# VHH binders against Probable endonuclease 4 (nfo): the designs that were tried, part 15

Target 1, 285 residues: Probable endonuclease 4 (nfo), of Persephonella marina (c0qri1)
Amino acid sequence: MVKIGAHVSSSKSLDLVFDRGREIGADTIQFFLSSPRSWHWKERSDEEKELFIQKRRETGISPVIAHSSYLFNLASSDPVLRKKSINGVIRELKLCEELKIDYYVIHAGKSKGLKESEAVKNIIDSVKEIFSKVKLKHTFFLYETLAGQKGEIGKTTDELAQLMEPFKKENTGVCVDTCHIYSAGYKINDEEGFYSYRSELSKKIGLENVKVIHCNDSKTPFNSKRDRHEHIGEGSIGYKGFEFFLNDEYFRRLPFILETPKTADWDIKNMERLRRLIRTAPVAQ
Key: E = the ipSAE of ESMFold2; O = the ipSAE of OpenDDE; V2 = 0.75 times the mean of E and O plus 0.25 times the DockQ between their complexes.

## First folded at step 5 (VHH)

Design d52 (framework vhh_7zox_3; at its last look DockQ between E and O 0.04; V2 from the best seeds 0.00; counts 0 for: pae E 6.9 > 2, grease 28.4 > 24.2, SAP .67 > .668, placed apart)
Fold by OpenDDE, look of step 6:
Structure d52 (fold): chain B 285 residues (1-285), chain A 124 residues (1-124)
Amino acid sequence: as target 1 above (285 residues)
Amino acid sequence: DVQLVESGGGLVQPGGSLRLSCVASGFTFDDYYMGWVRQAPGKGLEWVSDISSGGDTGYADSVKGRFAISRDNAKNTLYLQMNRLKPEDTAVYYCAKEPYYDILTGYLEYFDYAGQGTQVTVSS
């Protein structure tokens, strides 16, 4: 069965993410471990952690995904910021391991004036340091595809391949964001474009290394290089773009996470829209 | 050269209103998303609002229902009508060319260019 869920708030207490997931009928969930816009780290109590584990078991929501802070930049040329980012990731990953969170999704970084090659090197060096201090046994470290905003690293499959190359023996992988790859120039709402991208992923990354699908429509046109999520079917991607993923022999086995605007009951609506696109028989490629 | 010149800032009491303007030059104004970002004392840049060339608008949750963004492409001018101003709206407001942000969190990721800014102070 295809698992569909959404990003939910982790405000107040982490265990509440399961309650919030249940409220919207989610099969899987994503959340922030702490404020994504603050450097402040919230230490979680043992009671909170225990409740988290308990509610996960009770609800059956799986897999469970954590999204990294948006403040982190593993490519930063600023040594202070880079170190803070590294340490932030380490703390988050440790908590992920402790809570048996399945996937940790991160935006690798932005060059912000650096050459792309230098930015890539900085990211690799940062991740090396991270893995020297955190041993991932359960959690997978996932690079998210990016929309192609200025300086972003991870906007192409080639960039992701470079980032992953040194860590083939580590729990690493990729999170594909439909809005981001569409904005980056992958025409996934076209059948030919979808299979072209699938083939590219297979060849350069390996499909088995794609672990999560962020399922978002795009408010902006194809190849806009902008990161503006839209409700399913309301953007320029359209239903076909999601139908291809949902019915693909491999991708349909992955969790689909909505990161669409949090207004009214749109999470429920969007989940329903995605579910309607699911066919009984998968398409093999 | 790209230029963005903000105006309209000032001191107002809580509940008051201001209208900011931004005159753009050096690029084809109607081809780009334009927006407003702000920086409060001791805080980072925050996305406030933006508008597409076609008039599609977005707002940060903190200003929804109070602020209205608009543009006049014939005049290369961006506007921000700010009503029911609060002390927490106090900031330097910048006109931004192509602001990029995460729609889920409203986190400002990048902008291509910004003006010098105009000070908005809301205080009794």
Scores: ipSAE 0.019, ipTM 0.379, lowest interface PAE 5.9, mean pLDDT 92
Fold by ESMFold2-Fast, scan of step 5:
Structure d52 (fold): chain B 285 residues (1-285), chain A 124 residues (1-124)
Amino acid sequence: as target 1 above (285 residues)
Amino acid sequence: DVQLVESGGGLVQPGGSLRLSCVASGFTFDDYYMGWVRQAPGKGLEWVSDISSGGDTGYADSVKGRFAISRDNAKNTLYLQMNRLKPEDTAVYYCAKEPYYDILTGYLEYFDYAGQGTQVTVSS
């Protein structure tokens, strides 16, 4: 069975993500550990943490994915912002380990006028400091593919390979976002483009290091360098792109997470749309 | 202890007005985004409005032009002025600490704490 789910609200209490996931029929879920627009952090009670673990078991929702705050910039040349970002990631990863969260997804950083190679070096140095302070025994640290918006680091497979190279002994990997890679210039909605991208990913990163698929159609055209998510089948990617990922021998074993618009019952509709595209019998986990 | 205590709800006729208040304690009120979220019968939580520490506001499309959020940092109090109330506004209204609503997804993705809520019923 291919595992399909969505980003859900973590409002009020983290354990409620399982109730919210179950309500929409999700197999797997993603959420924020704190407000992604705030540097403030809410300490979680032991009761909340125990309830989180209990509800995970009761619902069977798995794997479980945390998305990092939007405020972090591990590439920053501003020492104050960079230190705040490093400390924020450390805090989030420690909670991930405590809660047995399977994957932590992060945008690597923005160059902000730095030379691209310098930004990459800063990210690597930031991540080295992070791993010196947090031992990941369970959680995988995943760089997300980015759309190529101004200064974004992680928009090409080559950039991601450079970021991963020093951390082969750590729990690291990649989260592939369909809208981002399409907007960055990978034509995943035709057969040639899909297999070309898959081959590039395999050769430069290793297919086994891809851990999560974010399923977002695109409001904007191929190679737009814009990050605008659309409902499955209603954007420029269309159903064919998702069909390739869902039926791939490797990708079909990964969690598929919707970050599409959520008004009304759209998560339920989009998950149903994805399920209808599955053509081969999934391998039992 | 973080506490958020809502008041000002009640029964009102369509076209009427109510002013909700939320008294906050147990944290540095002026450092945080504050907001209002609501839950109508049989529905999930819906973001209504938020306000930054500096006074920048956001509103759900359903309430724009009718509701006004404000804060008094000296009194640790959040307000929601509700005008031209509609039956569709019937809900329990909660004061929320550190809400995050993503305008692109149309989804309330996060808040730290909510109060016990205050019931607003719009009917004759």
Scores: ipSAE 0.779, ipTM 0.899, lowest interface PAE 1.0, mean pLDDT 93
Fold by ESMFold2, look of step 6:
Structure d52 (fold): chain B 285 residues (1-285), chain A 124 residues (1-124)
Amino acid sequence: as target 1 above (285 residues)
Amino acid sequence: DVQLVESGGGLVQPGGSLRLSCVASGFTFDDYYMGWVRQAPGKGLEWVSDISSGGDTGYADSVKGRFAISRDNAKNTLYLQMNRLKPEDTAVYYCAKEPYYDILTGYLEYFDYAGQGTQVTVSS
């Protein structure tokens, strides 16, 4: 019932994400549409796109999530970088719509010497330009919660609420990353902290606007403002934090995506660890 | 056709050194990140090191200070100098065009090609 999966490689051909998802037993997948460290855009053939759509149907893997390139900075005051970032997001969103990808997850931006209020304004202006050139009919544009490393915009629910406010009529929402919010100062691994965060999300964002959970433990301690993912149960969050999300009435209905370190069969192990935390509902008698 | 041909692997005792080479053809070598990934027995791919077209280098924590990546753009050749080798370095080492590793999240992808690989075995 609960959809658990992982970020998988999109190397060589986009349709292979479904084969790679199946190999690890994923219910749902995330991948990059292009190299996250290169501005080079790989044009996809009609054959590749058709095969992608066919394999989605055949495998039943759903929801399907794309993650934006890490090069993009919608807050940038450098007009060359900002224009390239806007154009990059436009290209990725257009491909998402063509392939019926459910969610597009993005890091909103970094201030890079700007005052945070000015960075927020720049992000909003950038997203307005993006939506003037792309109409989202299927795909939701999701701001990801961030750890609060220097200059990051999106570390608090207040910041996310500001970013979303002009786009309430658009397909927008939030992706919550457990490692990021833990590092940003939300103590989700105890009951009081989890429910406080849940209440804050509900009041400031609307719980229904949270669409994806990035399910990652943390190599660094609470409130570190550091982004270092770790295997489930091996980090500072521990099993309790994930148990709260996996068994919550709303969050349990969302896709849970692992972005943990990729070695050996750890995706399989981490998914198994998450599944063991799901409380079985009694069968109807 | 893109081709990557690795060489220089072998059996070495702990503390020893090896130098891997990768000759590239079929693309403009100078324009791309190049790198090394490895696969230990029974494990998935692990990023080892990469180098930008301009020579900026990155290393996995497990090899930092022991391995040195370099490239000779005139010869379309990528190198990995491996010093103070440990049994944990035992793996097939692949040359990769445009590998990507996010050190913050631990995600690894190679975006185009890996070669056939060269075996490195570190054992007494």
Scores: ipSAE 0.014, ipTM 0.414, lowest interface PAE 6.9, mean pLDDT 88
ESMFold2 (binder alone), look of step 6: mean pLDDT 84; pTM 0.852

Design d53 (from c01 with D102G S104G G105S; framework vhh_7zox_3)
Fold by ESMFold2-Fast, scan of step 5:
Structure d53 (fold): chain B 285 residues (1-285), chain A 123 residues (1-123)
Amino acid sequence: as target 1 above (285 residues)
Amino acid sequence: DVQLVESGGGLVQPGGSLRLSCVASGFTFDDYYMGWVRQAPGKGLEWVSDISSGGDTGYADSVKGRFAISRDNAKNTLYLQMNRLKPEDTAVYYCAKEPYYGSGSYLEYFDYAGQGTQVTVSS
């Protein structure tokens, strides 16, 4: 059974992500642990944490994925920002471990005037410090594929392989975002392009290290280097790209998370669209 | 203790106008993005509009050109002027603190939402 879900709001109380996921018919969910653009950290009550664990069990929604704050830059040459980013990630990962969250997705960082090699080195050093301070026994730390916008580190499979190399003994992996890789120049919506990309992931990262698929169509054309998400089938990728991922022997076993526009009932509609692309879809009675 | 109190909803005919207001308390209003999100019966939450502390605005494609968001920082009050209303605008409208939308303008987060105010567009 392919597990399909969406990014849901964690506003008010963290346990509400399960109610929100159930409301849209999600098998799996992603959310933020706190405001993604505030440095203020909300301490969670024991009651809220207990309710989170209880509702996860009651709903059967699994796996559960946390997305990092967008304020973090592990590549930063600014020592204040870099230290705040490292400490922020440590706090988020500790909460992930407490709540048995399966995957933690992060954008590695932005160069911001640094040479790319220096930015990569800073990210590796930042992640070494993080893993020296928090032991991941359950949660996997996942670098997300990026679209190739100015200064983004993690836009190529080679960059991701370089970031992962020192951490083979840690719970690390990759989150593949369909919009990002398409915009970065991987033509996943034709058969040759899909299998070429899959082969590249296998050779440079290892398919077993790909843990989450973000399902987003693209408002912008192939190789645009723009991060503009669109509804499934309404963008430049189209249905065929998603069909390849959903029916692949490796990728079909991973959670598929929508981060498509949230207007009206589009999460329900987009999940339905994805399910219709599965060649052996589950049948409800 | 954060409080957001919405008002100004009601019944209006298609093509009509309504002005929603939201009175905020319990936080430094001027430090935060504020916005409006809505929920039609049986549907999920939809981001409508947001406004920065300095007055920079964003709008969902469905309301662009018809709705205008504004704020009065001295009164800790957020407004939504709704013009040329359509039946599909029928929803409960919530005032939201720190609404965050990501790539593609989807709503990914909000810190707090009020109790809501009902808007019904019908003849």
Scores: ipSAE 0.014, ipTM 0.369, lowest interface PAE 6.7, mean pLDDT 88

Design d54 (framework vhh_7zox_3)
Fold by ESMFold2-Fast, scan of step 5:
Structure d54 (fold): chain B 285 residues (1-285), chain A 125 residues (1-125)
Amino acid sequence: as target 1 above (285 residues)
Amino acid sequence: DVQLVESGGGLVQPGGSLRLSCVASGFTFDDYYMGWVRQAPGKGLEWVSDISSGGDTGYADSVKGRFAISRDNAKNTLYLQMNRLKPEDTAVYYCAKEPYYEDSSGTYLEYFDYAGQGTQVTVSS
């Protein structure tokens, strides 16, 4: 059974993510631990943390994924921003460990005028500092594939391989976002392009290190270098790309998370669209 | 059914002020982040501001210090106080129930769904 879910609101209280996930029929969920647009950090009560663990058990929703704040830039040469970003990630990962969150997804960083090699080095140094201060026993730290917008680090498999290499002994991995990789120049919506990308992941990262699939169609064309999410089947990727991931021998075992535009029932519609693409008995020639 | 109804727009001179309102229905208002998104003539959607259930706020750099977002959970109403308005603030302003994703620049939100007709703000001589 393929586990499909969506990014759900964590507004008001973290434990409500399970009620919201259940309401839409999600098998798995993703959420923010705090506002992704604010440096404000909300300390969570012991009661809220206990309710989170209890509701996870009661709903059976699993795996559970946290997405980092968008304000973090682990590549930053600005010592104030870098320190705030490192401390922010440390706080988020500590909460992930307390709540037994399975995966933590982060955008590695932006160069902001640095040479790409220097930005990569800064990210590696930032992550070394983070892991020196947080022991991940349960949570996996996942670099997300990025669309290739100006200065983004993590837009190529080679960049991700460089970021991961020093941390093979840690709980690290990759989150693959379908909109991002399509926009970055991987043509995953045709058979040749899909298997080419899969092969590249296998050789440079190791398939076992891919832990989460973000399912987003793209409002913008192939190789646009733009991060614009669309409803499943209504964007430039179309149904074929998602069908390839959902029926792949390895990828079908990973959680599939929607980050598509929100209305009261669009997550339900998009989840149904994805489920329709799953084959129960592929025909043998 | 989720409904968001914006009001309070109009024509204002540079340096002037406007207060936008958004009345929400069809969902538990105090459970969600709320925000404002705008669309300038000939441009895509731009994130302006958001506010958590508990009142924690975020602002686009272009409006920080001039705009103030607030909410009244008892009235299911979101507000945007707009001060020291500039011609570049001219746009249709949309009330948003929790835009889950935006690009990493934090300044453009094309994949965001918005409800209602929006409210037109024109800053002109």
Scores: ipSAE 0.013, ipTM 0.420, lowest interface PAE 7.2, mean pLDDT 87

Design d55 (framework vhh_7zox_3)
Fold by ESMFold2-Fast, scan of step 5:
Structure d55 (fold): chain B 285 residues (1-285), chain A 125 residues (1-125)
Amino acid sequence: as target 1 above (285 residues)
Amino acid sequence: DVQLVESGGGLVQPGGSLRLSCVASGFTFDDYYMGWVRQAPGKGLEWVSDISSGGDTGYADSVKGRFAISRDNAKNTLYLQMNRLKPEDTAVYYCAKEPYYDESSGTYLEYFDYAGQGTQVTVSS
């Protein structure tokens, strides 16, 4: 059974993510733990946390994925911003552990005028401090593949391997975003490009360290270095790219999360589109 | 508790102006991004504008140059001055605490702690 779902709103109360996921027929969900544009943290009551755990069991929606705030920059040369980012990640990871959230997805950082080597060093140092303060027993900390926009760290498999190297004994991994890797220069929508990329992941990261697939088509062409998501099949990736991931012997076991445009009933339509690309379903006999 | 109360909507002719207001209570107003989102008949939510605690503003391309967002932190009040209104501006306008426009997907991601009941704006001859 391939698990397909979408990023859902966590506004008002965190437990509502399960009601929202159930409404669209999601098997798995992603959400923000608080506003992605605010440094103000929402303290959660014990009652809300208990309701979150209860609704997870009642809906059967799993795995559940948290996305980090967009305010964080673990690469920052500004000590105030970097410390705020570190403290923010620590806070989010502590809540993830408490709620048994399976995966935490983060953009590693932006160089903002630093040399790439300095940005990488800052990210590694930031993550070392984070793991010294938060013991991850359940949640996996996942670097997301990035599109290659100005200053982004995490746009190549080599960069991700470098970021992961010091943390092999921690719960770390990678979230692969189809729009991002296509825009960064991996031609995952043709057979040769897909298997080349899969081989590169296996060699440099280890396939077992890929934990989540973000399913986004691309409004922009291959190697555009632009992060612009499109409906499944309507962008420049097209159905073939998604068909490769959904039918792969390893990737098909991972959660597939939509971050496509949120107008009308498009999450339902895009999930249906993904399900139609699955070549086989397990048959109980 | 958190409360947002919108006012100022109504019927106006094309080319006219309206000023929307939103009175907020139940939270530290000046600590949060505030904004306006709208829903036209038969369409989804569209982000219109937002404003930071310090007054930095963002606008949707469709309203840029015609609308002006502002806030009065001493009065816990958010405003939207709408000038040169067009029929396509017809919508219910919602005041939102921490509205979020997701640039990657190019759509308004429904993430805000609280929205008011909305105020109807109709632009018609």
Scores: ipSAE 0.288, ipTM 0.632, lowest interface PAE 3.3, mean pLDDT 90

Design d57 (from c05 with Y103W Y106S Y109T; framework vhh_7zox_3)
Fold by ESMFold2-Fast, scan of step 5:
Structure d57 (fold): chain B 285 residues (1-285), chain A 123 residues (1-123)
Amino acid sequence: as target 1 above (285 residues)
Amino acid sequence: DVQLVESGGGLVQPGGSLRLSCVASGFTFDDYAMGWVRQAPGKGLEWVSDISSGGDTGYADSVKGRFAISRDNAKNTLYLQMNRLKPEDTAVYYCAKEPYYDWSGSTETFDYAGQGTQVTVSS
């Protein structure tokens, strides 16, 4: 019923993401199209692309999600960095379309001394240029909710609504990260806070525009403005927060992706923890 | 051909310091993230630190505040300054090209690694 998976390594060959996803019992997967901290881009052979498509069908793993490089800053006032970022996103989105990747998740940008309004304008202008050069027929371009670290754009629902407004006719949406929103100041681990946030998303963005849930507990307290991911149930959010998302009538239809630490068999353990929070019987509304 | 040559390892007492170096060749060094991973006897690989093409750094919680990663793109060289060394830091340290980085700083994967340099912290 609910699709749960994790971010898996794409090292060596993109088709291996399906083998790695299958090994941990994932229903859905996320991965990087290239090293997230390098400007180097590896061109993929036709053979590798065909194998990716074949293994997707063979494993039944879906939806498939790509995460952008961490090096991109679409808000940048530095013309060299901004141009590199725009060209990098275009390159990644073209590969997403070719491979029929369902969702592309990106951090919108950092202000780096700009006024927030100027950073937002730069992001919108960058995305307009991107969509002028890539037509998204399959892939959805998703802004991720951010933790509120210094200069981050996309830390509030209002900022995300501003970024999405010009692109309502495009395949755009939002990826909600539980650690990020908790750290940014949304108390999703109590009932009132969860429904307040859900209502805010509905009113300002539209629930239908939320496409992916990143499931991460938080090493740091509520409203810490820090991006520190923890194992499910071992952080400050705790099981209750995840239970709300997994059993919500809308969110339960979305892919749930773990981005928790990868040592030992923790992806398997965390997926099992999430699956145990899913209610098999309806609850009174 | 890609080549990574580590140096600077050795035997030190607890509380001591070492500086590791890695000389890279066979690729455009400044286009790639570089990092250090380590393996203690009988344990898996542990990500220690990385530095992006743009100079942004990351550190494992176990070494944060004690280790400092840096790069000299003109010399194609990666460094790891290790301070206040502990017995638990005893491991073979590998220079890594394009370390795959998870969300909390753990990683098991990279494109290429060097031969490694042994660091032993003992009295």
Scores: ipSAE 0.129, ipTM 0.553, lowest interface PAE 5.0, mean pLDDT 89

Design d58 (from c05 with A33Y Y106D Y109S; framework vhh_7zox_3)
Fold by ESMFold2-Fast, scan of step 5:
Formats: C-alpha cells, sequence, structure tokens
Structure d58 (fold): chain B 285 residues (1-285), chain A 123 residues (1-123)
C-alpha cells in the first residue's frame, strides 16, 4: 500500500540501485544519474540500460525516482552556467525517458544576487527551452520544495505555483520535502499547521500535482531556513509530522523517500519507524 | 571526484590555539553546508561544527565559545579557529561535506574525503 523507500547509491552501474533497494527492503527508490558533485557525464551502455529495465521488473521496485545534479542553476545570470545547466537537465531527462524513470526531482535554482522575480523568470525561460528539446511522455519533472537557504527559489508555495503556471500541459509537478518545508516556515508537525499547508498546496498548486514526498526530520528548529536532515523522530519535526503525511487520504498514495543520514543500517530503521506510524482503518466488528 | 585537504594540525599546550584549513575541490563549494568532525583515539566520530553557504553556524556543546568556523567561498576553503584548547580536544579532525550532499553516485556511504589533520593537546 504505502510505498516507502530511500535514496540509494548509483555508483559503479545504474542497475545496482535495484539490488541496493532490495537489500534494505525498499518499495521505491531514488538515486542520482551521475555524480551530483561533478559536471562529468558517463554515457551508459545499452547492456547497462537493459539490465536496469530487467532488474526493475525482477524486484518490483516502483516508482523509480531520479534526483538532478546539485550543480545545476536554472536561475543563473551567468549565461555559461545557465546553458550548461539547461544542457545537463536535457541530458538527464533524456536518460529518464529512455529508462522509464517515473519522476525527476530538481532544485529550481538560486538567485545569486538577482531579484527573486528575475530568478523565477530565468527558471521559467530555462524550463521552456528544456521542454522544447525533450518531450516527456513518461517522466514527470518535479520542482522540490526548498528550505529557504540564501537565494533558493522554491521555498514558498507561491514561488512553486509561479514556476508551474506556464507548464500545465507538460508532465510537471512538485516534490514536497518535510525538512525543507518545516525549515521554510510551514509548521507541519501540528494538526493546524499540517492542514493549513495541505490547503495551501490544494489552492495554489493543485494537490494532484504533488507527486513525491521526501521524508526527512530536521536537525534545526522550525523556520530555521537551514537544510539539515535528521533521522525520523530524532529531529525537531518528530513523529507527528510524518504521521500526518502517511495517513492523509491523498499523500498516502505517493512514494515516501528517505534522504536521512547514511550511517550503518539507518535506512532500514527509518523505514520501520515510518511504517509504524501508518494507521489501518478499524475492522468493523 | 570530491577532494578535501585538511591542514594546520599539530602539537599544542593546553590553553593554546590552532587554526585548521580545508581546501575543497570537485564540487561547487559555496552551494553546500561544510563542517568539521573529529575522532579521538578509540572513540567514534563527533560533529564539531558546521556552516551554511550563507555563513550561519552551529557548534557542538563541547566546543561552543572556544571554536569558530568560517569559510572563504572565493578560495573554496573552510577554516576552524580553535582557542583555549583542552586535552579532550585531542583528535584527528576531518573536513566534511554534509551527508545530504554526499550521495554523489560514486560512493556508497557518507564520505569524509580528506585524510584528516592530527591535533594533539598535551604538555
Amino acid sequence: as target 1 above (285 residues)
Amino acid sequence: DVQLVESGGGLVQPGGSLRLSCVASGFTFDDYYMGWVRQAPGKGLEWVSDISSGGDTGYADSVKGRFAISRDNAKNTLYLQMNRLKPEDTAVYYCAKEPYYDYSGDTESFDYAGQGTQVTVSS
């Protein structure tokens, strides 16, 4: 029913993400298509691509999610960086389509001294160019909610609504990260704050356009504007925030992905923690 | 390929000071939280301090008021100014990129890319 998984390593070969997902008991997985620390792109062999498709079928792990490189800045006023970022996203999306990856998650961009309105315009123009070069028949392009660190675009529901508005006919949507929205100032760990935020998403974006939930607790307090992930239940959000998402009539249908700190067997432990928060409807009599 | 090269460690008397440096390469340094972690002989890793892209800082209670973290984004360099050093500060100090940003597709776990720099506080 509820699909819970984690970000797994794609080192050595992309097909290994399914072996790694299976080893931790994941229902769904996220990974990088290339090193997010490097502009180097590795062309994948047809053999590796075939193994990826084969192992996806064998494991039954779905949906499958790719996260973009962290080096991209679609808002950049530097034409070299912006074109490099656009070309990088195009390359990643083409591979996503080829591999039937369901969702592609991206940080929209950073203003880097631009006015926020100009940064938003640059992102929209960048995405228009991307969609002119790549036709998304399967993959959804998802803007991720951001924590509000210096210059980040995508920290408010209003910013995300502006980014999505021109692309209603494209496969676009939003990835909601619990740590990010809590740090940005949405108090999702109390009942009033959770339903207020849910209502805001419904009114400004459309609830159906939320496609992925990143499950991260926060090392830092509410409204800290800091992106510091913590283990489920050990941070400032606590279990209650995750309980609201996991038991919501809409959000419970979405994949839940852990991006929590990776020491020892913490992914297994955090998935168990999330599963324990899921409530089943009482059996009549 | 992420490279983090630490320097500035050494032997110092209790009450003394040291400044550690870490030169980063292979990623967009100013886009990431950076931090210092340490490992004392026979003990596990301990988070010491971190700093955001914008300069917001956090400190472990054991070093609060004595250590100051800073960064020079133009030089891809992270610093840790260590004052009023105590024998319990004796450890190998590692420059660290935060776990959230360590999943590069070329590693399988959290990676402290540097070899570390030894700090010994002894008379």
Scores: ipSAE 0.008, ipTM 0.234, lowest interface PAE 9.1, mean pLDDT 85

Design d59 (from c05 with S52D Y103F Y106E; framework vhh_7zox_3)
Fold by ESMFold2-Fast, scan of step 5:
Structure d59 (fold): chain B 285 residues (1-285), chain A 123 residues (1-123)
Amino acid sequence: as target 1 above (285 residues)
Amino acid sequence: DVQLVESGGGLVQPGGSLRLSCVASGFTFDDYAMGWVRQAPGKGLEWVSDIDSGGDTGYADSVKGRFAISRDNAKNTLYLQMNRLKPEDTAVYYCAKEPYYDFSGETEYFDYAGQGTQVTVSS
């Protein structure tokens, strides 16, 4: 069974993510560990952590995925921002380990006037410091594919391969976002483009290092370099792109997470749309 | 110790503009996301807008393109510029410290809110 779910609210208490996931019929969930646009960090009680573990077991929702704060920039040349970002990631990863969260998804960073090569070196140095202070025994640290907006690091498979290379002994990997890669210039909604991209991932990163698929259609055209998520089938990617991922021999084994616009019951509708695209006998190459 | 003091509300005609201010004290203002939440008569709280410590902004679909949130960290002050006001914008507007939202546009959690300022859009 392909596991499909959505990003759900973690407001009030982290354990509530399981109640919210169950309400929408999710197999797997993603959430923020704290407000994603605030530097404030709330320590969680032992009672809340125990309840989180208990509800995970009771609901059977798995895997569970944490998304990092949007405030972090591991590439930053500003020592105050970079140190806050490093410390923030360390705090989030320590909580992920305590809660047995399976995957932690992060945007690597933005160059903000640095040369891309310098930004990459800063990210690698930041991640080295992070792993020196937190040992990942369960959680995988995942760089997310980015759309190619100004200064974004992680927009190409080559950039992601560079970021991962020093950390092959660590629990590291990649989260592939369908809207991001389509906007970055990978034509995943035609057969040739999908298999070309799959081959590139295999050769440069290794398919086994792709751990999560973010399922978002795109409001903007192919190669737009813009990050604007749309409902499944209503954007420029269309159903065919999602059908390729859902029926691939490898990708079909990964969690599929919706980050589509949040209105009324759209998560339920989008999950239903994805499920309709699944075939009983996928083709292997 | 935390205080949020809103001002700038009042009566305005449809199509008009108002600028709300919120003066914060008792915490390190620039370390926290700040926002505006409103409550219309007989309704629940609705998230309007937020701004993080880095200056990135978010807006509810109902106000996008009409409202602009900003902050002055040197003055510990949050602002909401409201343009092209509609009768349905009539509400008590609250300044909120660390508003939480989950892409839904609804504020489900905030650390602290002020006393509120009334905005009435009517002739």
Scores: ipSAE 0.014, ipTM 0.397, lowest interface PAE 6.9, mean pLDDT 88

